# Designs tried in a protein design chat: VH-VL binders against q9vpl3. Part 234

Target 1, 224 residues: q9vpl3
Amino acid sequence: RGKINIQRPKAPHYERARVVAVTQPKYPELPKAKSCFKTRAERTQQQQENPYNEIIAREVRNWLDHSRLVAFFHLSSITADDIFRVRVQLHKQNLHLKSYGSKIIEQAVKNTRYEAIVPLFHSNHCIVFSPDPEKTAALLRIVRRVPQMVLLGGIVEETMLSRNQLVAYAQMPGLHAVQAQLVQTLSQAPGHLIQQLQAHQNSFVQVLDVHAKNQMNEETPKST

## First folded at step 8 (VH-VL)

Design ca90 (framework fv_imvotamab_arm2)
Fold by ESMFold2-Fast, scan of step 8:
Structure ca90 (fold): chain C 224 residues (1-224), chain A 120 residues (1-120), chain B 112 residues (1-112)
Amino acid sequence: as target 1 above (224 residues)
Amino acid sequence: EVQLVQSGAEVKKPGESLKISCKGSGYSFTSYWIGWVRQMPGKGLEWMGIIYPGDSYTRYSPSFQGQVTISADKSITTAYLQWSSLKASDTAMYYCARMSFGEWYAFDIWGQGTLVTVSS
Amino acid sequence: DIVMTQTPLSSPVTLGQPASISCRSSQSLVHSYGNTYLSWLQQRPGQPPRLLIYKISNRFSGVPDRFSGSGAGTDFTLKISRVEAEDVGVYYCMQATQFPYTFGGGTKVEIK
């Protein structure tokens, strides 16, 4: 018994190196002597030969392949604090908001069934991923309060859906069979969707005809 | 009962074409992926490729890209594996297997296998 | 490609004793969701493969509780607590985290 305190050694340089390593971004060093690129093909090839870009593109493909819900958004100007709050709210619902450069997305989806999404990413954008398609309703409820995020479309259970189709899917009550059947119906051959749209147009015309006939029933006073 | 039933054994000569089948039943065929796996005599398993029958999207292993064609006909709930020109090195047992997207992310139901023998 | 390495190549085990099979991946199998898409398959002589374990440690329907999976990142283990005669066969690990999907070389479990 004579030992009052254990001497505490000075903080090791290891701790400082560890913090710096965690907080510093890992980017390839920029070459100082580089040529001017004039050809689009040369720029595309250079990007495809970048190991970092391929690693991130592979990450995007993994997100797409393992997500049963993918939603695409146009992202208007938004503060870092606001987007962070949205990201936190989404994360609580197992919804993961990600942002990737358009070139990375193009590289990730090239020669895949997702290639059709490339045009959606020519402007400022973000993507929300989830392994759970039942979270579509929760996603849209959260995003309704974020005017800077505009829904463009999505993929549910491997089926490409337009904005209106995705909204319709989200509004279905929690009946698994009905939701699955809706997705299958929406993914059917082009002729089926055209016929459905034509039927809706015909119904609309019939509604207008009924309205017109009802207007004829009212007695409009005519003087002369 | 969920099951995958494959076509019978095939004996072919090098240079011949072949198309083998894998018929699914007892589940929503268009809601699951179908993968093809090769097992050469006395060796392990090799993933060849996978197809989503709902839209016929395919993904191949680099080793098999250009060597085979994977397709599906959802009207008869059948997936196919096809060679335009067989080689002796294609002699193997070929399995089809269902992959449950969003649940297991693993091949959960397997066909009984189709033995393909290619000899001169 | 992700290379999956299994050890041992063969595992002779006394009936009723435990068996352990290791699987190592050349890269982390952790997906962005935090899930790891590592599965274990059993192939009995003359039969097609059968799913035993998915996502490291989850038993597939009908799989006896003597089978268990564990691991994280790049190192994974399949354990059989009490080997029975029907457990004879080749066991494969498989990753579905990245394309192309890859299998381990297999481990033959046999009774000595």
Scores: ipSAE 0.006, ipTM 0.462, lowest interface PAE 11.5, mean pLDDT 77

Design ca91 (framework fv_imvotamab_arm2)
Fold by ESMFold2-Fast, scan of step 8:
Structure ca91 (fold): chain C 224 residues (1-224), chain A 120 residues (1-120), chain B 112 residues (1-112)
Amino acid sequence: as target 1 above (224 residues)
Amino acid sequence: EVQLVQSGAEVKKPGESLKISCKGSGYSFTSYWIGWVRQMPGKGLEWMGIIYPGDSYTRYSPSFQGQVTISADKSITTAYLQWSSLKASDTAMYYCARIEYGDTLWFDPWGQGTLVTVSS
Amino acid sequence: DIVMTQTPLSSPVTLGQPASISCRSSQSLVHSYGNTYLSWLQQRPGQPPRLLIYKISNRFSGVPDRFSGSGAGTDFTLKISRVEAEDVGVYYCMQATQFPYTFGGGTKVEIK
């Protein structure tokens, strides 16, 4: 009479839950809806001591170690239906779209060759992983139709590439020719991309600092 | 289908070694953690430890640290729980469970259990 | 380690009547992210445990509406609004906020 078997239960909802869990972004962080400056500081301190961050960081590290293609994107507001559609299209090409908190990414790449990517994740972001670098062309074709996803750069065969270099890689006819080209081009990619992002981040922080100083001056225009 | 299948019941003498298994199928084995749980006869559940098969990272409950070894072989999608020298107090039902970490923490599925009996 | 205490040890109930199980933790179960990782599991005789409720009050897939969870901080409750024959078994609360994960002692629900 019950919906549950006497032995190991099997239910349709279980398969659906599994599919949702593996295809949806894994957000290890679920912060409070409302937060303030002190709450953010408290959360940051607790996160440094949080065993879940280390557990997820190990997953990120494994994806980096076992992927020959890693692409980084800025992610604007997107509906659940739209992101699900994109994930399905990518998965058909052995491309795996993941979202992780910046703190977790920092923990994952600390003391590794990938540490240089941390500045890319100070804004809204997502990452696509694949063991197959030949899928770069398929990746770019799919994401061209998703304006909310903006390519920032990537890693191919353990080498950091700028947006333009990754686009060029996608257009090359074969792996041997691409590898030869990468050997010649490799010296400029990460420095240029990171330098641009550092400049933007510093400008943004400076604007916020000026605004904060103006607020302080208005509250305390005269010292006593 | 997603499932965890455990090895069959074992009857051992004190001092003998033992290795029991938990085979995963129907999912990406290296993307999920696996945990081991002990249930002594007529008693409740105790968490023994966890493993991430992707890099074999393990964590043990303090009561089980040094008493058992948890390992995994990702080539055959199997996790293991091992004793170098069994004691009568190791008589129990042992379960493995898949763990998903994130904003939704799920412990599912569970293996059918392996009964280990240690007596002289 | 966080200690989980369940009451009662046994809950004999008449079919169709409600059952209530309490769980108390030795310290707050609020995680760094603001979530409370308190779960309820059901174990039927001779069966492995199965997930019933996660994060205090969220029913796992396929779990009937008659099961509900509530609570905050250190005090949690599982309620079965109208006990059915298939609900016979042992119920455990479990915390996963801090490793090692720990279970309550269990509550046996049986039909009078």
Scores: ipSAE 0.000, ipTM 0.446, lowest interface PAE 12.8, mean pLDDT 76

Design ca92 (framework fv_imvotamab_arm2)
Fold by ESMFold2-Fast, scan of step 8:
Structure ca92 (fold): chain C 224 residues (1-224), chain A 120 residues (1-120), chain B 112 residues (1-112)
Amino acid sequence: as target 1 above (224 residues)
Amino acid sequence: EVQLVQSGAEVKKPGESLKISCKGSGYSFTSYWIGWVRQMPGKGLEWMGIIYPGDSYTRYSPSFQGQVTISADKSITTAYLQWSSLKASDTAMYYCARPTFGDHFGMDVWGQGTLVTVSS
Amino acid sequence: DIVMTQTPLSSPVTLGQPASISCRSSQSLVHSYGNTYLSWLQQRPGQPPRLLIYKISNRFSGVPDRFSGSGAGTDFTLKISRVEAEDVGVYYCMQATQFPYTFGGGTKVEIK
């Protein structure tokens, strides 16, 4: 049956005010510099069986149901100012950046075909939703300038895609009616795709860790 | 000025086909969904379905799935509602409306309505 | 589908007196944006519906301040502080939390 709801694209003017309102309350005040988007409130909520978790999980299901484009990102430490600017840029393109606790995501996708994505969200993460799959190119252009956001993969027209498949999709111009069919054709078996998404995340994290260590060694190159 | 202008009233017999239109102007037609709402004589409002004109993606309310076709032509900024074979029970006022999502998802722009009368 | 139950069916009111309309949803209307997409529409005889209020309590452009909305979760209310002659019509609540959008059954406001 899949996604039965559709997302309505946002009006740029009013959606900007909405993005400000949503972003501001969730940002930690004191540890602003290089802080993860995840808040103490989100971590606390993840640890409890809470009636509000079902309401938020329903919210996540509605986003999944309404969106024809869903992109998953690893999110490194980012300032409140930087994430706000990214949200504003994304919002102008009808792209909606959201962050949810891993237990909320697990509850939302439990017993659905998307349940296998849960392991992607055990580290710092964020998700971008859009009703318009043609905005994939705009999304990738915007995040290319945001090194704190690393694309892991996504869902386009209810089809799970790896990072490389999403990049390929973004490069296809102006063939609206055939894009979904091409996505289906290029997609891999669900099990294999999930394995690739997890492997990509682990490999990239490892590469970043090595790079970070090399960066530190470069800054403090003398070791004995 | 943002507006939706619908085609004129129609009088048809059961079994006939019909296509009514809703022309948008004053805004980015391909950036907004357009929905269709039915109001039977003396009754309330019923949501029929919705289209995203940018790629003609459509979704129908379960009660209207297979009963009607929604389409759009972005080159002339026009959305359509079509029946292959009308029934007397299709007699109603049909409205097109633009949901303004992101800020409220309310129907801020409505067409004037197209009255469809189906009788033998 | 989310079912919207609206009461009363009709509300005869004396000119200048307040009117109150209730709307109840079969499930919570909190959406992914963290807001509740409950709106109120007015339909005058022979006219298309007109948006009055969106997101529970926000008046749309051009709507008089005598109209106000309130509520949370599943229970919502539209109030007209002092009904005027031009307020005669049918009022509908509507949810846009999930597709399909659904409407309340309507409340006819009449001058008695």
Scores: ipSAE 0.005, ipTM 0.435, lowest interface PAE 14.2, mean pLDDT 75

Design da1 (framework fv_anetumab)
Fold by ESMFold2-Fast, scan of step 8:
Order: structure tokens, then C-alpha cells, then sequence
Structure da1 (fold): chain C 224 residues (1-224), chain A 121 residues (1-121), chain B 111 residues (1-111)
């Protein structure tokens, strides 16, 4: 046990409480993970699909409604310990990694404009949610070290983006408003306009960011 | 303003241990990868390894796996490159650099000033 | 051992344009926008000049431009100035085990 890493004197109360809270559902269940009863309980839970699926589908819909950033990943075989480390790093950035069955996701989105995402969940998958779309770059830098997670696409500001469009969005530094406008442009005109925006992206972002910084640094005219 | 400041030059004998440092400032240290790049006298650039300071995940070049240890202390925004036993062939300039690449891009946007390590008998 | 191929040296006169090549394979230079370029003055750290084949960081002169054709990436410097005299290195992603592979470097002399 790495007691030295979890000792009270070395961990801030808030950070320690967060890690404990994040691990709480998993930590009490960890000993049961070795028993056959856990697998049986999980199977029994899945067999009561209709009422349970409806409850979880509502949870997924709530995550979609309250998240301005949603990223979809294919997830290949990964250990519980490895995925837990990824969850912890993501959680520090207000990024929430969730896994749901394909039927639950279909049920959550079937009456929405995002029904087109259903095919992405045909095999093993996971989703990352965040209320902060500015965290897209942080998300993708964290995921770079996890070869088991392959980016499929996402939703930013309620706009569905391909993998390449989401990566392009993440490369935009500066104001949230500038990024939101770029999302609108990228979703309407993939291909040719993406290449044009990349050629002029730095100049566009820099000019607007300089203007924004000047306004933020000096709210009022100095009357000089 | 993003800045990477490296420790001062070192003169060592073969067999001695050494740990050099790279301190980041002006950005969120935990959120960017830090790489180490070696340049032997009169030679080109060689990537040695990278670390993600947020969880100390490391990847090493095949040429340097087992030769060096890369670590980071995020509480003081500092990355380290360490040798257990130096060789004369370790004489080189060592740079740390920040990777700002997103998902499928890999490049170093800011570089430290370099640490000259001389190993001679 | 999979270094990218650059010419050892190139030269030009003030006001002229020069091009430095960086040749790899279809899985690195030719595969995607993996190429970056670095400038190194004697005794100084490298400086990023171009990333993702053709993108220029803030503060880098528009005299520097990047492109690629097939398995060869190119750094072009127009309106050569004395301060451009330096070593230039290309770099490319090749694999997850070697995400940074540098070319051998090109010495630019401004005569």
C-alpha cells in the first residue's frame, strides 16, 4: 500500500476528500470484484433492463444537457486500475469519463438531433463530459497517453463535430466566444474551409485575442 | 509568459550520479508534457523521453530506456532527468522542452536554455 | 536509427530565397501533418519556427514558410537576412514509441 501517498499530512483535505469520493463506489466494491457474486449481481441488474435502462438513460440525457463538451471514444481492453488513473486526471480538469451500454445511449438520444451518434457505440466505448469546452485541449493531451482510447468525435456547444473538427477546435487558443463561432463555422463547412481556417487561424485568433486582452486589461478609457 | 529554466552546468567523473532540473513557469505545468532532448558536441538533436507531470507518466526513446530516469514534482513545477552512473558518452547539452501538441500532433513550443553536462576522467 | 534526411548545408545571399528539405517515409512525413521545424543559433536553445507542416507560431517572421509534397517536407526562407544563419532541424512523429524524430540538421550560411 502506498500509505505515504495518501497520508493526511501530505494531502490537502479537499484533494484527499475528492479522491476518496471518486473512489468510494469503486473502493468498497474492489474486494467484491474478486468474488463470483459481483458478476452475478451485475448480470441480475442487466436482466432488469427496462426500468434500469430508463433511469440510466435519463442520467445520460442530463449529462448531455448540462455538458458543453462531450467527447466520444472507442475503448479497447484496459485494466480497471489504468482507467481509474485516467479518470482521476480527467476529474482534476472537470472532465468526467463515463461508460454506458449502447442500448442506453440509443434510448437517451433517439428523439434528439444527436441520434446520429448511436453507430459510434456499436462496440466498446466511453464518453467524456464537461461543462467547460475550453478543456477540450486538456482532454486531448491527457488522452494522448492512453492508446486504448481512440477519439471518434464529439459535441461542442450542442454542435456535432467529427474527430478532425474537434481536434481543430482544441487548437484554438483565446476567448470562448471565438471558439464558439469557429465551432459553428467548422460544423457548416468541413473540408475546404477547415484548411483555409488552419492557414489563417493563427492570425485570426491572435488579432481577436489581442483586441480582447486590450479590452479586458483596460475596461475604462484612461482619460489621458 | 511561458518559461522553462534549467539547472546550471555540471562537471562529473564516470560512475557518479547526477540529477538535473527544468522548472516551468507562466502556464499550468500539470497540463503539458515535458520532453528531454540531448545534443552531443557537434551533433544533432536526439529525443530522450517525455513526462506528463499530472500523473508522472513517462515514455522513453528506445535508445535511452534504462539509461536515464525522468521524473517530475508538480508541487514545484519542476521536471528532472537523472543518471545513476554517468559515462563519458553522456557528455552533451541537455534541453527540456514543452509539448503543446493536441491529440495527434507532437512538437515543442518552448525550450529551456540547456544544461551542459561534461563527464571526464 | 530512423533519422529524417536533410542536406548537411545550404547557402544563399541576402535577399534571396532558400529551401531546406526533410525526407522521410509515407508513415511519418508523408502520413499526416506531423512535421515541425526548429532554428538553432550557435550556443542557444532551438526555437520552434513551423509546426504541423505549415503553421507558424506567433512571433515568427512570415519569411518562413513550410510545405510538403509526398514524403518530403520543405522549409522555405524568403528575403534572407544575416540573422537567419543558423542550424535548422526538422522533426516528425513516426510511431507511438518514437513521437519525436529529428532530422540530421542543415547548416544555413548567408554569404
Amino acid sequence: as target 1 above (224 residues)
Amino acid sequence: QVELVQSGAEVKKPGESLKISCKGSGYSFDDYWIGWVRQAPGKGLEWMGIIYPGDSYTRYSPSFQGQVTISADKSISTAYLQWSSLKASDTAMYYCARDEGIYDSYYFDYWGQGTLVTVSS
Amino acid sequence: DIALTQPASVSGSPGQSITISCTGTSSDVGGDNYVSWYQQHPGKAPKLMIYEVSNRPSGVSNRFSGSKSGNTASLTISGLQAEDEADYYCSSYTSSSTPYVFGGGTKLTVL
Scores: ipSAE 0.363, ipTM 0.664, lowest interface PAE 2.6, mean pLDDT 79

Design da10 (framework fv_anetumab)
Fold by ESMFold2-Fast, scan of step 8:
Structure da10 (fold): chain C 224 residues (1-224), chain A 121 residues (1-121), chain B 111 residues (1-111)
Amino acid sequence: as target 1 above (224 residues)
Amino acid sequence: QVELVQSGAEVKKPGESLKISCKGSGYSFTDYWIGWVRQAPGKGLEWMGIIYPADSYTRYSPSFQGQVTISADKSISTAYLQWSSLKASDTAMYYCARDEGIYDSYYFDYWGQGTLVTVSS
Amino acid sequence: DIALTQPASVSGSPGQSITISCTGTSSDVGGDNYVSWYQQHPGKAPKLMIYEVSNRPSGVSNRFSGSKSGNTASLTISGLQAEDEADYYCSSYTSSSTPYVFGGGTKLTVL
């Protein structure tokens, strides 16, 4: 189409593309001479002063600020093809699957009402963001086929919800003020909610692992 | 509004192939799983398997793994249940049903009218 | 085999209340809110009456209610009417070798 690109699909945000391009060459490998010279403390200090992590943390804060639906998942080992298929299905529903390092999440939520979620990200994880909370049902139906993604909980309309509360929300046909108030009342103890989410993490992984094994066994072709 | 319409009754001989259909209407076909349930004459309900039409991912009951094939054509909002070689023991009513379940809950909110399959010599 | 146990039959008179039990294990009925109930009239397709233990779909009479205690779920029908005469099936998600299972069914007779 010549030099004009009317109707071209939106490219990834320029800031993200720039950060990826700029950060990649700076951190491929630490030269041996520098690793021999620098103390462990100096290396740790340099990691803490990484300006590119702050840029990515701001992106995460922007996602949190502009998303009325945020869902947290434990992520087991999954192939690139499988996660790509999931990401495509989610994107069709205006659901955005993102993965960020635990330190970046910590920086992003520091001094915010969401600081309590940090412990959820000490293991492999991913997050789904959406500006539309009514897409919660679509999200959960899509991830239902992905045993490697275990729902831990989420945030809907700025209210932190457990797995069971998020599932219950997904089943409602629309916004219910009385239900939202009830959920908010039940979730007014962030420490207790986070502890409950963490306690159920292993149980859910075990349940889904058993389920996945049963699915695999059932799908194995019968040989004669 | 939401409706599942199944193909008509079939009378077949052992060893013949068969493909029955279930057409969904009044909803977004690719957003919901479709399950197949068997009911032998005078007996209870047996879950056979389920398909996610958006990518044709299937899960089968161990009792029906390898005995039947479940498929879907999203361009015409239709799910299928297929046998390569029928047996007399396959004589039953076959229902398709939409799975309204979210995440780890399974339940069927709308059911087709059923397809009676009779297999006899 | 049938994984969930239901009584073969129950009976009641118009206006009475009856309860149908559905017993499983800790990995299905006793797990989370996995239980649903279906009504089937002779020659008809099943109809969803209760999902996730106690929720009613739109259009289902409030005379139907569901509950569970431990590994046993219950469907209670109050104010019995002649039209309630049907077969009732419970079902549950399960984490064992079959992801979904039905009970054997209960024939309700309204005398």
Scores: ipSAE 0.347, ipTM 0.629, lowest interface PAE 2.1, mean pLDDT 79

